# Designs tried in a protein design chat: VH-VL binders against Probable carboxypeptidase X1 (CPXM1). Part 18

Target 1, 162 residues: Probable carboxypeptidase X1 (CPXM1), of Homo sapiens (Human) (q96sm3r113to274)
Amino acid sequence: TGCPPLGLESLRVSDSRLEASSSQSFGLGPHRGRLNIQSGLEDGDLYDGAWCAEEQDADPWFQVDAGHPTRFSGVITQGRNSVWRYDWVTSYKVQFSNDSRTWWGSRNHSSGMDAVFPANSDPETPVLNLLPEPQVARFIRLLPQTWLQGGAPCLRAEILAC
Short names: E, the ipSAE of ESMFold2; O, the ipSAE of OpenDDE; V2, 0.75 times the mean of E and O plus 0.25 times the DockQ between their complexes.

## First folded at step 19 (VH-VL; framework fv_nivolumab)

Design A2 (from A1 with light chain K53R; at its last look DockQ between E and O 0.76; V2 from the best seeds 0.73)
Fold by OpenDDE, fold request of step 20:
Structure A2 (fold): chain C 162 residues (1-162), chain A 118 residues (1-118), chain B 107 residues (1-107)
Amino acid sequence: as target 1 above (162 residues)
Amino acid sequence: QVQLVESGGGVVQPGRSLRLDCKASGFTFSRYAMHWVRQAPGKGLEWVAVIFYDGSNTYYADSVKGRFTISRDNSKNTLFLQMNSLRAEDTAVYYCARVGYTRYFDYWGQGTLVTVSS
Amino acid sequence: EIVLTQSPATLSLSPGERATLSCRASQSVSRYLAWYQQKPGQAPRLLIYDASRLAKGIPARFSGSGSGTDFTLTISSLEPEDFAVYYCQQYSNWPFTFGQGTKVEIK
């Protein structure tokens, strides 16, 4: 069964605990980077179904504050849910921090290099990646490395922790 | 480079029908919602219609509801506007426009002129 | 529908001067406002979106500000190629609507 979700999808993690390096537009902020969140257009909600970094953001990141030291074990990602366009991240790195200032990366066992995780190839199929080694930290960042050509890195996510 | 090329404009009599085409290239057409926006001669811009990227839904300006139909063929990278029961006030340059990341228009075609006159 | 009123109707300026264009909405559109430039015989070109975000490839002399009902497009120093008609557009509510335009012409 694995580790349970941290609570991005369930809204257990409040909006104030979600941050990002940038946002491409209003309605594409970090508070919309929650797994399975839907565009709210039909309900008169102007917010869309993803966090999207600015296209010109050279080092985009999506951050989750667990609020306390937490053992992170995995990440689930989706692309953008929207009626306007689709976007998704195709790969990302993961970093951890206890103070949001000093960061260390998830590394491969074999190479010792920062791990690059494969992500999505469509907007809706969730992709699970387990961390090579679970990490204890307060903050976790997803750092998009590659994404669908001609757009910005957009994702929805859930974090696994136990 | 992103290109949108409208065609099908011309002179028609009131009450007649006309279909406009918009051929897209330089990007994945099926990825984007598309709009029609028109501009009467010497006048401003008026939003006409939108179709979602997967064609799942459409919205229209009140001025064209029941008369115009927006559609698309993603396999042909083409957007359509079927205009029925044309009126003199429909006279305009018709632009196809691509949606941005949200509900603004980031790319426009050169437009095609539709003239409705007796 | 939301009515956007642009002012002035015509702005006569010289190259190098600062241009300030206004767009007022009949009701709040938050920051869901875009600005477009249109030259004679050409299609509109996106300049600003979300009230203050510069579109890709647009010179930094263009800037947008405002929220709610009052918005401003500023051209810090007019270039010869900037003389055109400018439109604001809201995308807060259906139907999307445009202002009537401001013509920036050479004095």
Scores: ipSAE 0.898, ipTM 0.945, lowest interface PAE 0.4, mean pLDDT 96
Fold by ESMFold2, fold request of step 20:
Order: C-alpha cells, then sequence, then structure tokens
Structure A2 (fold): chain C 162 residues (1-162), chain A 118 residues (1-118), chain B 107 residues (1-107)
C-alpha cells in the first residue's frame, strides 16, 4: 500500500503525541517506543530502548496521535534494545479512533475477526505488518496480545501512514 | 522458582586465587545481565562487577579492577567470578544478583563466604 | 562516586508503629534509587525501585518517595518480620553504590 513512515523513528512525531497504558520504569515510557531507538549506558542516561508496559497491566496499549485524520496502512515493530535483559511482544492487535475514546479494530479479511499481527522474535529485527485494510483515523493503538513469558510487553514501533 | 546458588567460597591466603560459581535455575539465564555484590562481615554492600546478558561487556568496581574477572556460560546457566591476587580486604560474603528491568537487582543468591587470611 | 547517607543508623520501634527511613545522595540520582531489606544471615531482598515503585510480591505497607537527592522508605505499620537492615542503592551513575544501612529493631 506504500505509505511512508509517520515519523516515530525520525522524531517528526513528538513525544507529546505518544501515550501508553502504563510504563514499567521511567526509562521505558512511550517516548522510547520509537523504531531503532537505543538504550543509554552512561551516567545519568537511563533512557532505555523500548516502551514496556507494567507486568500487571491487564490491557496494555501503545498509542500514537497523528494530530489529524490520517490513512494508516502498516506497522513496523522491534523488540527492546537493551544490554540488561531482552523483552519483546510476539503478537498484537491494532485499534483506531478519532477521539481517543471510541475505538474500532483492524479486521482479518478472511475470518472477519480482529486481526492479530505476528510481532517479534528477537530484540532488533524489524517486522512489518501491512493492515488488511487501510484505516482513516487520528489515533492508532498497538495492543500487545502475547509476549515473552516472565516479563512485560516491550516494543519499538513505526507507523506507515499518509 | 528463581534460584541462584553461589559456590566456591573458602579460606585462602593473600595473593592466591579463587573462583566462584553461581548456578541459576527457574528462569532463562541468558535473558539477564548478572552482577556480583559483596558484603564484608558486619558491614554494608559493595557492587563488584556486571556482565551483560550476552557476555558482550563487563564492568568492575575500582577496588577489584585488574584482579577479578566476571564471566558467564549461558549454555550451563552459570555465572563466574575469577578472583586473583586476593587481599584481606576481599574477605566478604559474595552474592550473585540478577538485574531487574533496568540497573537494579531483583533477585539475589544466598551468598558464599570468602575469607582471605594468612 | 555517589555517596548515599542513610539516617537514622538505628530505629527502635514497637510493632504497629510507622517507620520512616531516610537516604540522601551526594548528588542527584533522579529517581534511580532502590531499597533493599536484609535479615540477619540472609541476602538482600528488593523492596522498591525507581524511588517509589513497589517490587513484585512486596506487602503494601512498604512505600517509597523522593527524587533527586532525598529519598524516604516508609513502613506504615511495622510487623515482627520487618526486623532487618534496610539499604538504599543508586543506579544512576557508575559505580552503583549503597547506603550504609538503617537497622530497624523492634522494641
Amino acid sequence: as target 1 above (162 residues)
Amino acid sequence: QVQLVESGGGVVQPGRSLRLDCKASGFTFSRYAMHWVRQAPGKGLEWVAVIFYDGSNTYYADSVKGRFTISRDNSKNTLFLQMNSLRAEDTAVYYCARVGYTRYFDYWGQGTLVTVSS
Amino acid sequence: EIVLTQSPATLSLSPGERATLSCRASQSVSRYLAWYQQKPGQAPRLLIYDASRLAKGIPARFSGSGSGTDFTLTISSLEPEDFAVYYCQQYSNWPFTFGQGTKVEIK
């Protein structure tokens, strides 16, 4: 479908447009959920290399506000960039909204059910998922469904959009 | 259940060497950076060394740099501390510790006592 | 190296009382401060990380607060099992360092 990156990786999408249901640590907030972001190792630099929800978060989500109606066509995800431990989401769903209050999901064409996208199996390899049908909305959420057992859902992302 | 078991402690003379092992079970060892932390008898805690989860990097406290080597064998779920040129000041209980999500320690072993005396 | 100074050195209280333990850093550690409990002859146990986040499996009577240089661990109602030494630890700067400990003893 060929839409370009919205700009999570490039910082065109500002930190203020990224929100999440929870964060496991101060350095694992939604502003760290940007494709190819890397963890810091120097003194005082505790900005880690992913968004991670809290382990106890029953309904984790990562949200991007495009700021205006936008045609979303795909999602790219990575696991967590870290030297301390590895974590990644293995599957997720996608939801859309115009007001951040009422949400609708991406549907699988063949089954008619909510599409479940395969995500990551290592920390760094990007995984592209094209949406079955592009959606026009202001907000997009990634909703982790499965992740490495014994931890929290962690991801970095880029959104493909026009 | 997460379990960390240190072994290899004992009494050694100054200038000698000793190797400590830490055997991990109940979790994916290769997922976590690992630390050694020591506690002299009746005293507080001192961080000693860290090794990243893939073994790529190590860092040491100045008090042990050049004398101690941290290493790991992920295929054996084992963390090691090679201690050379031991000094009386190295007398302590040595704990292995697992990193949490970031730089703090979420699980500790029960420790092994190293006594350096003539 | 960041020095952490804990006060008081010893806190003698009765069961059911509120315990307040202080940790002061020689320079800012932001919120990168953990608290550990150590009972005699045992390894430390993580209580609090990121200054105020309760570790998994730790009773709700424990809480932490503070940022920058001044941090507090609070035990809202002291239980007999809380007899221990408590250490703060900073993980902002290399090397990671611990406070000297506060011994909480039940009267």
Scores: ipSAE 0.771, ipTM 0.902, lowest interface PAE 0.9, mean pLDDT 93
ESMFold2, look of step 19: ipSAE 0.651; ipTM 0.874
ESMFold2 (binder alone), look of step 19: mean pLDDT 91; pTM 0.914
OpenDDE, look of step 19: ipSAE 0.873; ipTM 0.939
ESMFold2, fold request of step 20: ipSAE 0.729, 0.763; ipTM 0.891, 0.899
ESMFold2 (binder alone), fold request of step 20: mean pLDDT 91, 91, 91; pTM 0.911, 0.913, 0.913
OpenDDE, fold request of step 20: ipSAE 0.894, 0.857; ipTM 0.944, 0.932
ESMFold2, look of step 20: ipSAE 0.682; ipTM 0.881
ESMFold2 (binder alone), look of step 20: mean pLDDT 91; pTM 0.916
OpenDDE, look of step 20: ipSAE 0.847; ipTM 0.930
ESMFold2, look of step 23: ipSAE 0.613; ipTM 0.860
ESMFold2 (binder alone), look of step 23: mean pLDDT 92; pTM 0.916
OpenDDE, look of step 23: ipSAE 0.831; ipTM 0.926

Design A3 (from z4 with heavy chain T102I; at its last look DockQ between E and O 0.89; V2 from the best seeds 0.00; counts 0 for: pae E 2.8 > 2)
Fold by OpenDDE, look of step 19:
Structure A3 (fold): chain C 162 residues (1-162), chain A 118 residues (1-118), chain B 107 residues (1-107)
Amino acid sequence: as target 1 above (162 residues)
Amino acid sequence: QVQLVESGGGVVQPGRSLRLDCKASGFTFSRYAMHWVRQAPGKGLEWVAVIWYDGSNTYYADSVKGRFTISRDNSKNTLFLQMNSLRAEDTAVYYCARVGYIRYFDYWGQGTLVTVSS
Amino acid sequence: EIVLTQSPATLSLSPGERATLSCRASQSVSRYLAWYQQKPGQAPRLLIYDASKLAKGIPARFSGSGSGTDFTLTISSLEPEDFAVYYCQQYSNWPFTFGQGTKVEIK
């Protein structure tokens, strides 16, 4: 009884609606943070299969603009698709906003604290997390908390929304 | 700390073969594509070859294609370059280099000298 | 292959001076260009990637700019340890290629 995909994988969500706190490279920008997007294998493909934050980014985030108030119900994450190296986020938090300025977090019902969602353990297996409580907002951010040691937070994602 | 240590260089005659090794430490070797880059004495840098992190694919410069083979043993954290049919123009310091997040080289070994001369 | 041409071949400067190095590509490489420093008897060291991103541990006096075919490496104020050979490298297309290098020497 979950909500359908918002459209990161299907490209229904345009690149202009994807933002991030930073990008490790132009080819690892938020526009590459789409579920099941593939890295370039051939000559001339300048983009890889993930968004990756800069290593020095102390508070990395990946943002999706739904364009209008939307009920978010879940998140699907993947690691980086690449021939060069593998990286993935191992945990993240979720925040919501209506104006991209004021944010509130997804909280755990039991503890009342911001929920920390387990993410990936390999580059390709998608991991679904349902929000403890669906939230109505225009913007949603994924905030990587932990990732593979010695790298940067890299992910592909899909958002579930009704 | 990331370390790459090349070995196997030496003096060989044209037409002979030589194998270079690159021992990696200080990072998870199997996570990274690895490259060989060479530098002729007093000259610039020339990309030679790349191998995927899992060894599933390789690419070579035209100058060495068909003669050189890049390979790796992730269980031993070692990169290899098998050089066959060596030519005088293959004379160079050979560096192993780790890929960055994309296609640049973020760490290099100290290099090993290969001299091909009659 | 994409040819990278660096200029000048040699740059003679004094410590404290500003160094400007150029790298020109035979065709567009977008921003997929890196800069390396190499001192005698040493391996190259990554300075800049993606034309303008400073590599980890590199002093802020180093900066890169440009896109397409024209790129610049700038050292705002030369330190004694900065006198070396500098190479640009494109990773837009196979095979990856390097410039011929610019030697920054002490005047």
Scores: ipSAE 0.867, ipTM 0.938, lowest interface PAE 0.5, mean pLDDT 96
Fold by ESMFold2, look of step 19:
Structure A3 (fold): chain C 162 residues (1-162), chain A 118 residues (1-118), chain B 107 residues (1-107)
Amino acid sequence: as target 1 above (162 residues)
Amino acid sequence: QVQLVESGGGVVQPGRSLRLDCKASGFTFSRYAMHWVRQAPGKGLEWVAVIWYDGSNTYYADSVKGRFTISRDNSKNTLFLQMNSLRAEDTAVYYCARVGYIRYFDYWGQGTLVTVSS
Amino acid sequence: EIVLTQSPATLSLSPGERATLSCRASQSVSRYLAWYQQKPGQAPRLLIYDASKLAKGIPARFSGSGSGTDFTLTISSLEPEDFAVYYCQQYSNWPFTFGQGTKVEIK
């Protein structure tokens, strides 16, 4: 549909509103999980181009605080932009919350179970997933379910909200 | 199990050339940037060069710039170091090393000795 | 080029003792510092990255701390296999550089 970006790519959503379950390195923290963010090559920037959870994180998640009740309608994901190595999430679930304590999932209407969204198969190609039902909440989490074999869950994202 | 095996070391006269190979196994080689690091006898470690996972760019230590060329063949899981115009100070054990999540070295080969002497 | 100075050059200790190794950078390297262990005739092995994160398969007796210019590797209780040379390495700026090493030897 025609819902605009919340503003991860554009920086309308500040770094302080992004959180994650873990980060493999500071240079792969949630502040790097912004759609189209690029690794730093020239300016001595040690920041790489994705959020990556730690390898041992059994329940990885990437969280966005919209700051107020917001109607979430979709998610766009990319893999890791890097010159060092590539990684990407291949599927994820989505959860919502009003207080960041109690969470509910996006549901598949047909099965009544949590929806699982197909994600990425390469580092750069964006993949759009519309939510089966838009949700009004303050917080949204992406929960990687599968990722590149032998790798770590890494993603960049944008959230669509109207 | 990640394995890196260097070969091609030996004794060579100053001004001559030598090529080192590093064969990788136990991981997807084309996924990782690769480095060469050397250690002169009885001395510490010196970073030599890096090549990005797709081979699109390379960086060199000043001590070898213009004389050494790092390259890779992802279809053969092999990293190379072409060493031209060798000098006595290039005498060292040469290690290939795999990048970690960024820039540091998470796995090292066993090394191959290069001796430059007349 | 960023110079890393390790101290002491040699630490003579017995098994069971605590080892404390220092690494100082000539300029800030933020948290972009790694520690490696090298035994005689062997390749280096990664112990610590990002100043304090333990590498996979490294025993919990190893820990790292510091930020900026001053960094410490600690071995809480030395085991026989821990007698080796330890190197710090910065990866903040090109070229990547190593300290000169600290040898931990049996007393």
Scores: ipSAE 0.363, ipTM 0.769, lowest interface PAE 2.8, mean pLDDT 91
ESMFold2 (binder alone), look of step 19: mean pLDDT 92; pTM 0.918

Design A4 (from z4 with heavy chain S56R, light chain R31S; at its last look DockQ between E and O 0.87; V2 from the best seeds 0.73)
Fold by OpenDDE, look of step 19:
Formats: sequence, structure tokens, C-alpha cells
Structure A4 (fold): chain C 162 residues (1-162), chain A 118 residues (1-118), chain B 107 residues (1-107)
Amino acid sequence: as target 1 above (162 residues)
Amino acid sequence: QVQLVESGGGVVQPGRSLRLDCKASGFTFSRYAMHWVRQAPGKGLEWVAVIWYDGRNTYYADSVKGRFTISRDNSKNTLFLQMNSLRAEDTAVYYCARVGYTRYFDYWGQGTLVTVSS
Amino acid sequence: EIVLTQSPATLSLSPGERATLSCRASQSVSSYLAWYQQKPGQAPRLLIYDASKLAKGIPARFSGSGSGTDFTLTISSLEPEDFAVYYCQQYSNWPFTFGQGTKVEIK
């Protein structure tokens, strides 16, 4: 009995509610970090199918503003959709905030440590992770921890919230 | 470290064919779209062709379309350029180049010279 | 195709001086413009992408600016190794095209 999608894929969440610590390119900004968003398959398409952080970004994050306090229950991630190359995040952490300044992490019940969620192993297969404990907050961040070697953290995502 | 090494250049007569190879190392070749870019002696750079990382699609400059074929063998980390019906204006140093995160070129080979002359 | 026109054709400067190179596009390329450096007998090297993003390993004295049709590459203080030919390249539309180059030579 999970929560429904917040609306990254459906575009119910506007671009202005998506932020990131950095972007590798204009066409790889947080507005492209939407589940199942497609890269430019035709000539002249300026946008790709993922958010990608800069390689030098030491603490990359992808942020979604729910607009109001909401209960987050899960995250779905994908890799990059592209004709040029493939990248994906292999693990990430999740943080929450009510003011975008003070953050707390999703923690494992067993260890009490910040949970590290397994992510993707190919560009297209969506991977669902339920939060160990649903959290009520306005903001949620995905913090890539590991990603495909030799690249940058790239992902598409959907947030489950109710 | 990323390395691209072109080979196959030489002197050929107009109308003849030549195949260039580009051997990649230092990265996962199959992850990246690859390009050919050429430079006539004493001139600027001209984009020639691109092939997707999975080899499923290709695009060409109008100047070479119908005569050149870009291909790749990911199992051998090698990019190819088959050049048919060569013309004098095809004389150039040919570079293989790796795509960046978008459609710029982040790494280039040293180039191989193709000279088309009668 | 989109034509990129670089200016000046040749820029003669001394080490330590500021270099300003221009690249003008025949139509808007948004920010999808890269700059490359090429030394004699060598392959081009990426300097800037997306008009203003510094490529990995490139010294901070290099910077790019502009959007739409007018772009600038700036070298704040020329080092001896910076004397080379510089090319701009657009990747907004097929086919990808390069400027004719600007030669930065020692005065």
C-alpha cells in the first residue's frame, strides 16, 4: 500500500520545483531528471534524458519540492536515456527537509545509520526503493553515492508521496 | 588514461577507397558515441560523421554522405571509417573523437593523414 | 548549416596579456558552443563546453561567455603554452560546425 507518484513523470511537478547541486550541462539539468523522460532522438534536440551532476561535484544532490508537507514513502530511479552515452547511479541516500536548510536522512531500522539505497544497473530499468520509514517533509533530496565508473551521477526519478 | 589511435591513412588516387581505424583504450568504448572530424592541410576543422554508442544509428556531413560509412566494433574497441569514391577535397588529417556528456568532443586521437591525389 | 565566424583571424600578444577571441554564429545556437585549442602537429583539445563551462583539467585562466549568436573566449593572462589556434564549435544543429579559427601568436 504505497503512495502514488508525486508527479515527476506526469509533469504535475513543475520544473521550478526541481533543483540540483550542479548540472553537467544545460540539457542535463534537474528538469530532465524525470522518470521515463526521453532524450533527443532526432537531430537538433537540445535536451537529454537525465539529470547529471558535474563530475567535480563532491556532494551531488537532486531535490524535489513537494510544495507542502507531504509523506514520502519511496523513490524510483532510472539511468540516463541517451543516444550519446549511458550513465547511471548505482547507489544513493535520501534526505528530507521542511525549509531546504536543515536536513535529516532516511535511516535503517536495524543499524540506525543513513540508509544507502541500491539504484540502477542499466539505463532504462526503473528501480523502486521503499523508505524504511515514511517521512513527512516538504523537500526530498536524492544524494548519489556511487555511479558508473568514469562518469558522473546521472538519474531520472519519481517520488512516491501521499 | 583515455587514448584514441587512428591508423590507415595514406596516399590514394581519386575514386579509390580507404578504411581508417581508431583504436580506443582507457575507457569503456561501448559507452560512448564516437565521431570522425577532419582537417585539410592548413585549414580548419570539419565534422564528418557520428555513430551512436550501440552502433544503431549514424549521421554524416553532406560532403561525405553516400561515400563514407562510419561503423564500430565494440568488442574490439575500434571505430572505423570506410571511405569510398575519394576526392581530392577529402585530403585531410582524420581524427576520431569521443563524445562528451553532450555533443562536444572531449578527447581526440592524434589523427591520420589521408592524401587523395592523381 | 550554421556558420561560425571567428575574429580576429590572428591575435598577436605577449605573455601576460589578456586575450579576447570572438565567435559569431549565423543563427542562435543557444549555449551549445565549445572551444578548442590546437597546437601545431597536435590534435585539438577541449577547453570550454556549453559556452562557459571549463573542461576538466583546463586552467582557470581560460573562460567562455555568451549565448545565442555571440560568444567570447578569454585568456586572462597568456602563458607561453597558450599560443595556438583556437576553434569554436556549435552542436545546436546538424551538422556540427566549426569556426575557421583564431591564431594567437606571440608578439
Scores: ipSAE 0.838, ipTM 0.926, lowest interface PAE 0.5, mean pLDDT 95
Fold by ESMFold2, look of step 19:
Structure A4 (fold): chain C 162 residues (1-162), chain A 118 residues (1-118), chain B 107 residues (1-107)
Amino acid sequence: as target 1 above (162 residues)
Amino acid sequence: QVQLVESGGGVVQPGRSLRLDCKASGFTFSRYAMHWVRQAPGKGLEWVAVIWYDGRNTYYADSVKGRFTISRDNSKNTLFLQMNSLRAEDTAVYYCARVGYTRYFDYWGQGTLVTVSS
Amino acid sequence: EIVLTQSPATLSLSPGERATLSCRASQSVSSYLAWYQQKPGQAPRLLIYDASKLAKGIPARFSGSGSGTDFTLTISSLEPEDFAVYYCQQYSNWPFTFGQGTKVEIK
């Protein structure tokens, strides 16, 4: 529980280390999936305030490359910050990888199944989920499972890691 | 499924006022920013105004600023355009339009005609 | 204010032909450009957003390309229902503006 933020919010993790399965719009790309990021409202600043996958994306994921083996301990999520419409993920799974090809999930030891984490119910309130067991890996993915009906999965995130 | 129905158009004299309504159904109205866009007869499209999904902010085209007021009642799924000090150049079909994921318009109503004539 | 200039004003073609419509912006709009179709007596319909992304329910014969100041809408093989007026719209800066339209009509 003592692991600090990896640095999505602070921009210590560069945009090049963030990837996603898809983006609904240019201003809703993975580089916008950073905790507490705000939508851009000024002329010429078309960046919105979340990552959103495309609605048609059947297997949405948001990925962070820590750059080296890292002990992941938790995830903080928010919904979309925007003036245009609201959207949020209501549950997600977490996966890890060392090579971005072979993935394993965070597991719920009680059920033996992949853990499903409750996420957000409004645009701004952050929700913390500690992993049942910390995992050592280079890559972490958030995989939205459910989200607000009639839209795309949208989130902002921070990763707790040592 | 998504429906936007404008009403309140008609013929009015210059200098008078008119209010347009846009009734929304088939989606969660309070989730979306809404726009008015107009089209003069035989002409192209002109953006008029926007109101944010929570109603906190509005923005207007210069041609209508100070004369038109966009508003919404999320409890009634209704968007409004109050048009004051009407001029002949305000003659147009007025469409309400729903925002997509960002600033573009993904659904439009069928429009209501406003004619400003002596 | 960003001016969008569409060309040609009118494009006379037969069904099955390829249509190419141009939209030029007076300054860069990056990829923040949409295309709409409007048939007589009807409201506009969204075809393309973010320069190249197909809107929900739009046939794959429609495609968009370009960035910055020069944008193209392409209809690979015209269907009878495609004869209409097409508008581009920028949403990079306030106020949002439209091009003056390109009419695609039967030759």
Scores: ipSAE 0.541, ipTM 0.842, lowest interface PAE 1.8, mean pLDDT 92
ESMFold2 (binder alone), look of step 19: mean pLDDT 92; pTM 0.919

Design A5 (from z4 with heavy chain T102Y; at its last fold request DockQ between E and O 0.84; V2 from the best seeds 0.80)
Fold by OpenDDE, fold request of step 20:
Parts: C-alpha cells; structure tokens; sequence
Structure A5 (fold): chain C 162 residues (1-162), chain A 118 residues (1-118), chain B 107 residues (1-107)
C-alpha cells in the first residue's frame, strides 16, 4: 500500500547525500539524521543520535538527495537519541527540488497552503506523515517549524519513496 | 536565567565523608546531563564525574573512582556528589556544570570549597 | 588520557592589543575542543565550543581555530575585562581533560 523507505535507516542512502542548513555540533551533523540511529558513545565514536541545527539558524533544513527523480510519499521522524540531552522537532514543512536551487512545498489540497506536519513529542516514538500528494523530485527537505522549547531543532528521519 | 548553586562544602578530616548538593533553576534540569569539575587552590580544572540526564549511567575520573558517587534527583532539580574516604588531594572548589548541546560545559555554578586537612 | 598543553603560561599585554593563546593536544581530538575564561574568584565561563563556535552571549572579539592537535584562541582587541585565566578542554575521549591554563595579565 505504502511506499518503502528510501534508505536512511538502512544506510542505503550514503552520508554524502545528506545535507543541512547548519549543525549545532560536529557530532550532530546531517549524517546523524537517520531514523533509529543511536548515540555513538557506547560504540566509541564521536557522534550523537540526531541532526541538530544551530540554535540561531533562522531557517533550518535537513536535505536528502535521492540521486535521481523519485516519487516521495511520506516522512517518518524521531527526536534526538542521546545521553547528554533530549530534543525534538514538533512540526515541520516539506519541500522538493530537482536542482537544489528551485524549491516547491508540499501543500494541502484544501487550502493550497504549505502543509505543516506534526512531528514528535518524545525522543524515540517515530511519527509517520503521508504527503497530501506524492511528489516526484530528486531532493527533499524537511524544514523544522517548531521544536522543544529552549533548544534547537533536532531530528532523525526516514523518507518513503516509490 | 540558568543558575547552578553548589552547597555542602566545608572542612573535614581525611577519611571522612561529605555530600555536595547543586541546585539548578532557570531550565529543565531533567533534560541535561550534569558534571562535577573541581579546582585545587591555585591550580587548574579537573573533570570529576558525569551523570546522564535520566541518571541511567555515570562516569568518573580515575582519581575518585570507588570513593565518589554522582547522583541526581530530577524531581528536586538537584545534583549530588557523595564523597567518601576523602584525601588531602581532594581539597578543591567543586563546581557543578551543565552539559551544552554536546559534550562541553555551557553553565557553571559558583562552586563550593572542600578542604580536607588533619 | 589526552594531555592538553597551553602556551604561553602567562601573556602580558595592554588593552587594545591582540592576544593569541595556544592549546596542543597529545593526540587528535578532532574539533571537540572548548575554551573557558575564569576571572579571579569566579566560575569558568564558556567562550568557544567545537574549536571555533562562539558561545551564546560571548563578544565577537573572541574566536577559536584549529583541529586535530593544535588549537588557538584569539582575542582581537583586549578589553579590561578580558584579563583572566583561559583554559582549553577536550571532549573527544574519556576522561575529559583541561589544559593547565594561560594567564592573560595586564602589562
């Protein structure tokens, strides 16, 4: 019925295909924005369990390059997996592009306005949102709109695509 | 405004015990891992211990392992350091420090002085 | 443990001058290096994290650079309130460790 995961969780999507507007820390870069990724502390690596934008980033975004035109149908998000602190995004918008320069948003059918998707209320519970209408594009961005007070937008994600 | 206030310092004899408290305010205490860092008089800074935000695990410097215990009560916004078998070299100002977005310390208390002497 | 060595031990300068402080690690800490300022009788204050990121509320005259084993804290133009002791700290490996400090004093 639904489209399968694009491959953020499975690592089918390489790190080089993940980008972001900013990163709060080198340990919180876009390559850590993968669904169900864990803090690397127990494994001895230097990375934590989420992408986090800089707190001062006024227009944060997390980008996935599908590598070729792909029909995106949904998004799954989580908050930050960490022993240091917890953070999560509470809402986000979605944009698409074929050239990473010109972007269009996922819009509601009824209002024609950019859709705002509810996200997380805890670090670990995955939240699935289907796009009002599947979109064919090469690039997809998640644009955090609201997040846990007193912090920065942090998320892990998976993209659904056919 | 983030505030951390240490208390419990004082003068004790070697071999004795002492408990330090750190009262947090101005932020969601339960959201952050917390550290203790100490500074001997006229010396530099030494990391002592850390506790995860949910208290699920702790780490210690080798110099205090087996003698010190870091703990927290999130319902009371308080961090603790139980110090047993105190030694002269434990003499220091003890700071509680909040973790930043990652592994650095973004806020510190004013510190509390612990003096271990015969 | 990773040993951080700061230099110089003491830096004597006048207000308005540029201050350059060094921190060298015994092994690579990537960019997981912070700088703190401590004034007499006060707690340390975070200045820089991740080697070059300015902490919230810290004046722009402070800047950090470096990666791996060699790091620098720069104060472009010293203000009277900048005379203090500065510490670097690595958070790459357990245990977290500090440098021995550099004292910036008024000439």
Amino acid sequence: as target 1 above (162 residues)
Amino acid sequence: QVQLVESGGGVVQPGRSLRLDCKASGFTFSRYAMHWVRQAPGKGLEWVAVIWYDGSNTYYADSVKGRFTISRDNSKNTLFLQMNSLRAEDTAVYYCARVGYYRYFDYWGQGTLVTVSS
Amino acid sequence: EIVLTQSPATLSLSPGERATLSCRASQSVSRYLAWYQQKPGQAPRLLIYDASKLAKGIPARFSGSGSGTDFTLTISSLEPEDFAVYYCQQYSNWPFTFGQGTKVEIK
Scores: ipSAE 0.921, ipTM 0.955, lowest interface PAE 0.4, mean pLDDT 97
Fold by ESMFold2, look of step 19:
Structure A5 (fold): chain C 162 residues (1-162), chain A 118 residues (1-118), chain B 107 residues (1-107)
Amino acid sequence: as target 1 above (162 residues)
Amino acid sequence: QVQLVESGGGVVQPGRSLRLDCKASGFTFSRYAMHWVRQAPGKGLEWVAVIWYDGSNTYYADSVKGRFTISRDNSKNTLFLQMNSLRAEDTAVYYCARVGYYRYFDYWGQGTLVTVSS
Amino acid sequence: EIVLTQSPATLSLSPGERATLSCRASQSVSRYLAWYQQKPGQAPRLLIYDASKLAKGIPARFSGSGSGTDFTLTISSLEPEDFAVYYCQQYSNWPFTFGQGTKVEIK
């Protein structure tokens, strides 16, 4: 049985519940890290189509506050939607928290190590990763591990939760 | 290292045409939107045109719209500016410029001089 | 079209002094303002983007501030290589526009 989207794409999760370690540009903030969000091109639409961490950020993360204990089951990612340039994350880890201070990882049950999820290879194709074991928590973080050379980690995401 | 090299500048009479080339190297050209920016001798900078990284769309300054055409060939790592119906006020050094992460210009070529005089 | 007005037109200073350059926009550009340096016979070089973010490889003596319509570039202690013309540029609205420049020259 599959869990439905938490609501990043649909805006059920408000911008105030999205946070990130850094943003490469003010037009690439965490509120742009929503699945299927599109680059803005009109005057007054000052935002591009992804969250991007700063290139020099050694520990990039994108965080969603579900607002209450929530059973997380999966993650869907896309690369950056843009007319200016393309970028995407190629792998990430996932962490959870109840207080945004103490974090635990999604683990590979066979190795006992933190699971590393394959992410994207183009700007638009969504990639689904089911967690090895669903986790009950309030906060979930995506932690990019690898991305296109010569750039910054950029992604759009949706979270699956019951 | 990022390199942008403009060529094709010269002296032409008003009403004539000229094509500028910008050869790119040291980066994945097809990843970046590209701009042309010009500077009249002893004057400031003026943005001229932009083309998206895949060539799907273009925008132009009003001063050149309908006369200039920006294009690119991603297989040859080359940006072009076709300049038709040239006017004296088009006299400038023309720079090609690469977009940074969002809209601004992170690298510029050395420029090529276009002089339009009778 | 958004007009950017730079002041002063010319700033005459000695090495070691602080330089403060102003750029004012005719309407809000939010934080979408960049600063470029240009030396005679050379192409412009990016210094600052998004009003205050330092471009890669630019010395820490350069800093930018401001939002909306009023922006400042500061050089905390001028080095001999900093004597050049400085341009601001907005990328909030089409067409993208530049200020007229501030020349920083040796006194």
Scores: ipSAE 0.657, ipTM 0.881, lowest interface PAE 1.4, mean pLDDT 93
ESMFold2 (binder alone), look of step 19: mean pLDDT 92; pTM 0.918
OpenDDE, look of step 19: ipSAE 0.814; ipTM 0.923
ESMFold2, fold request of step 20: ipSAE 0.657, 0.640, 0.561; ipTM 0.872, 0.866, 0.853
ESMFold2 (binder alone), fold request of step 20: mean pLDDT 92, 92, 92; pTM 0.915, 0.911, 0.912
OpenDDE, fold request of step 20: ipSAE 0.918, 0.918; ipTM 0.954, 0.953

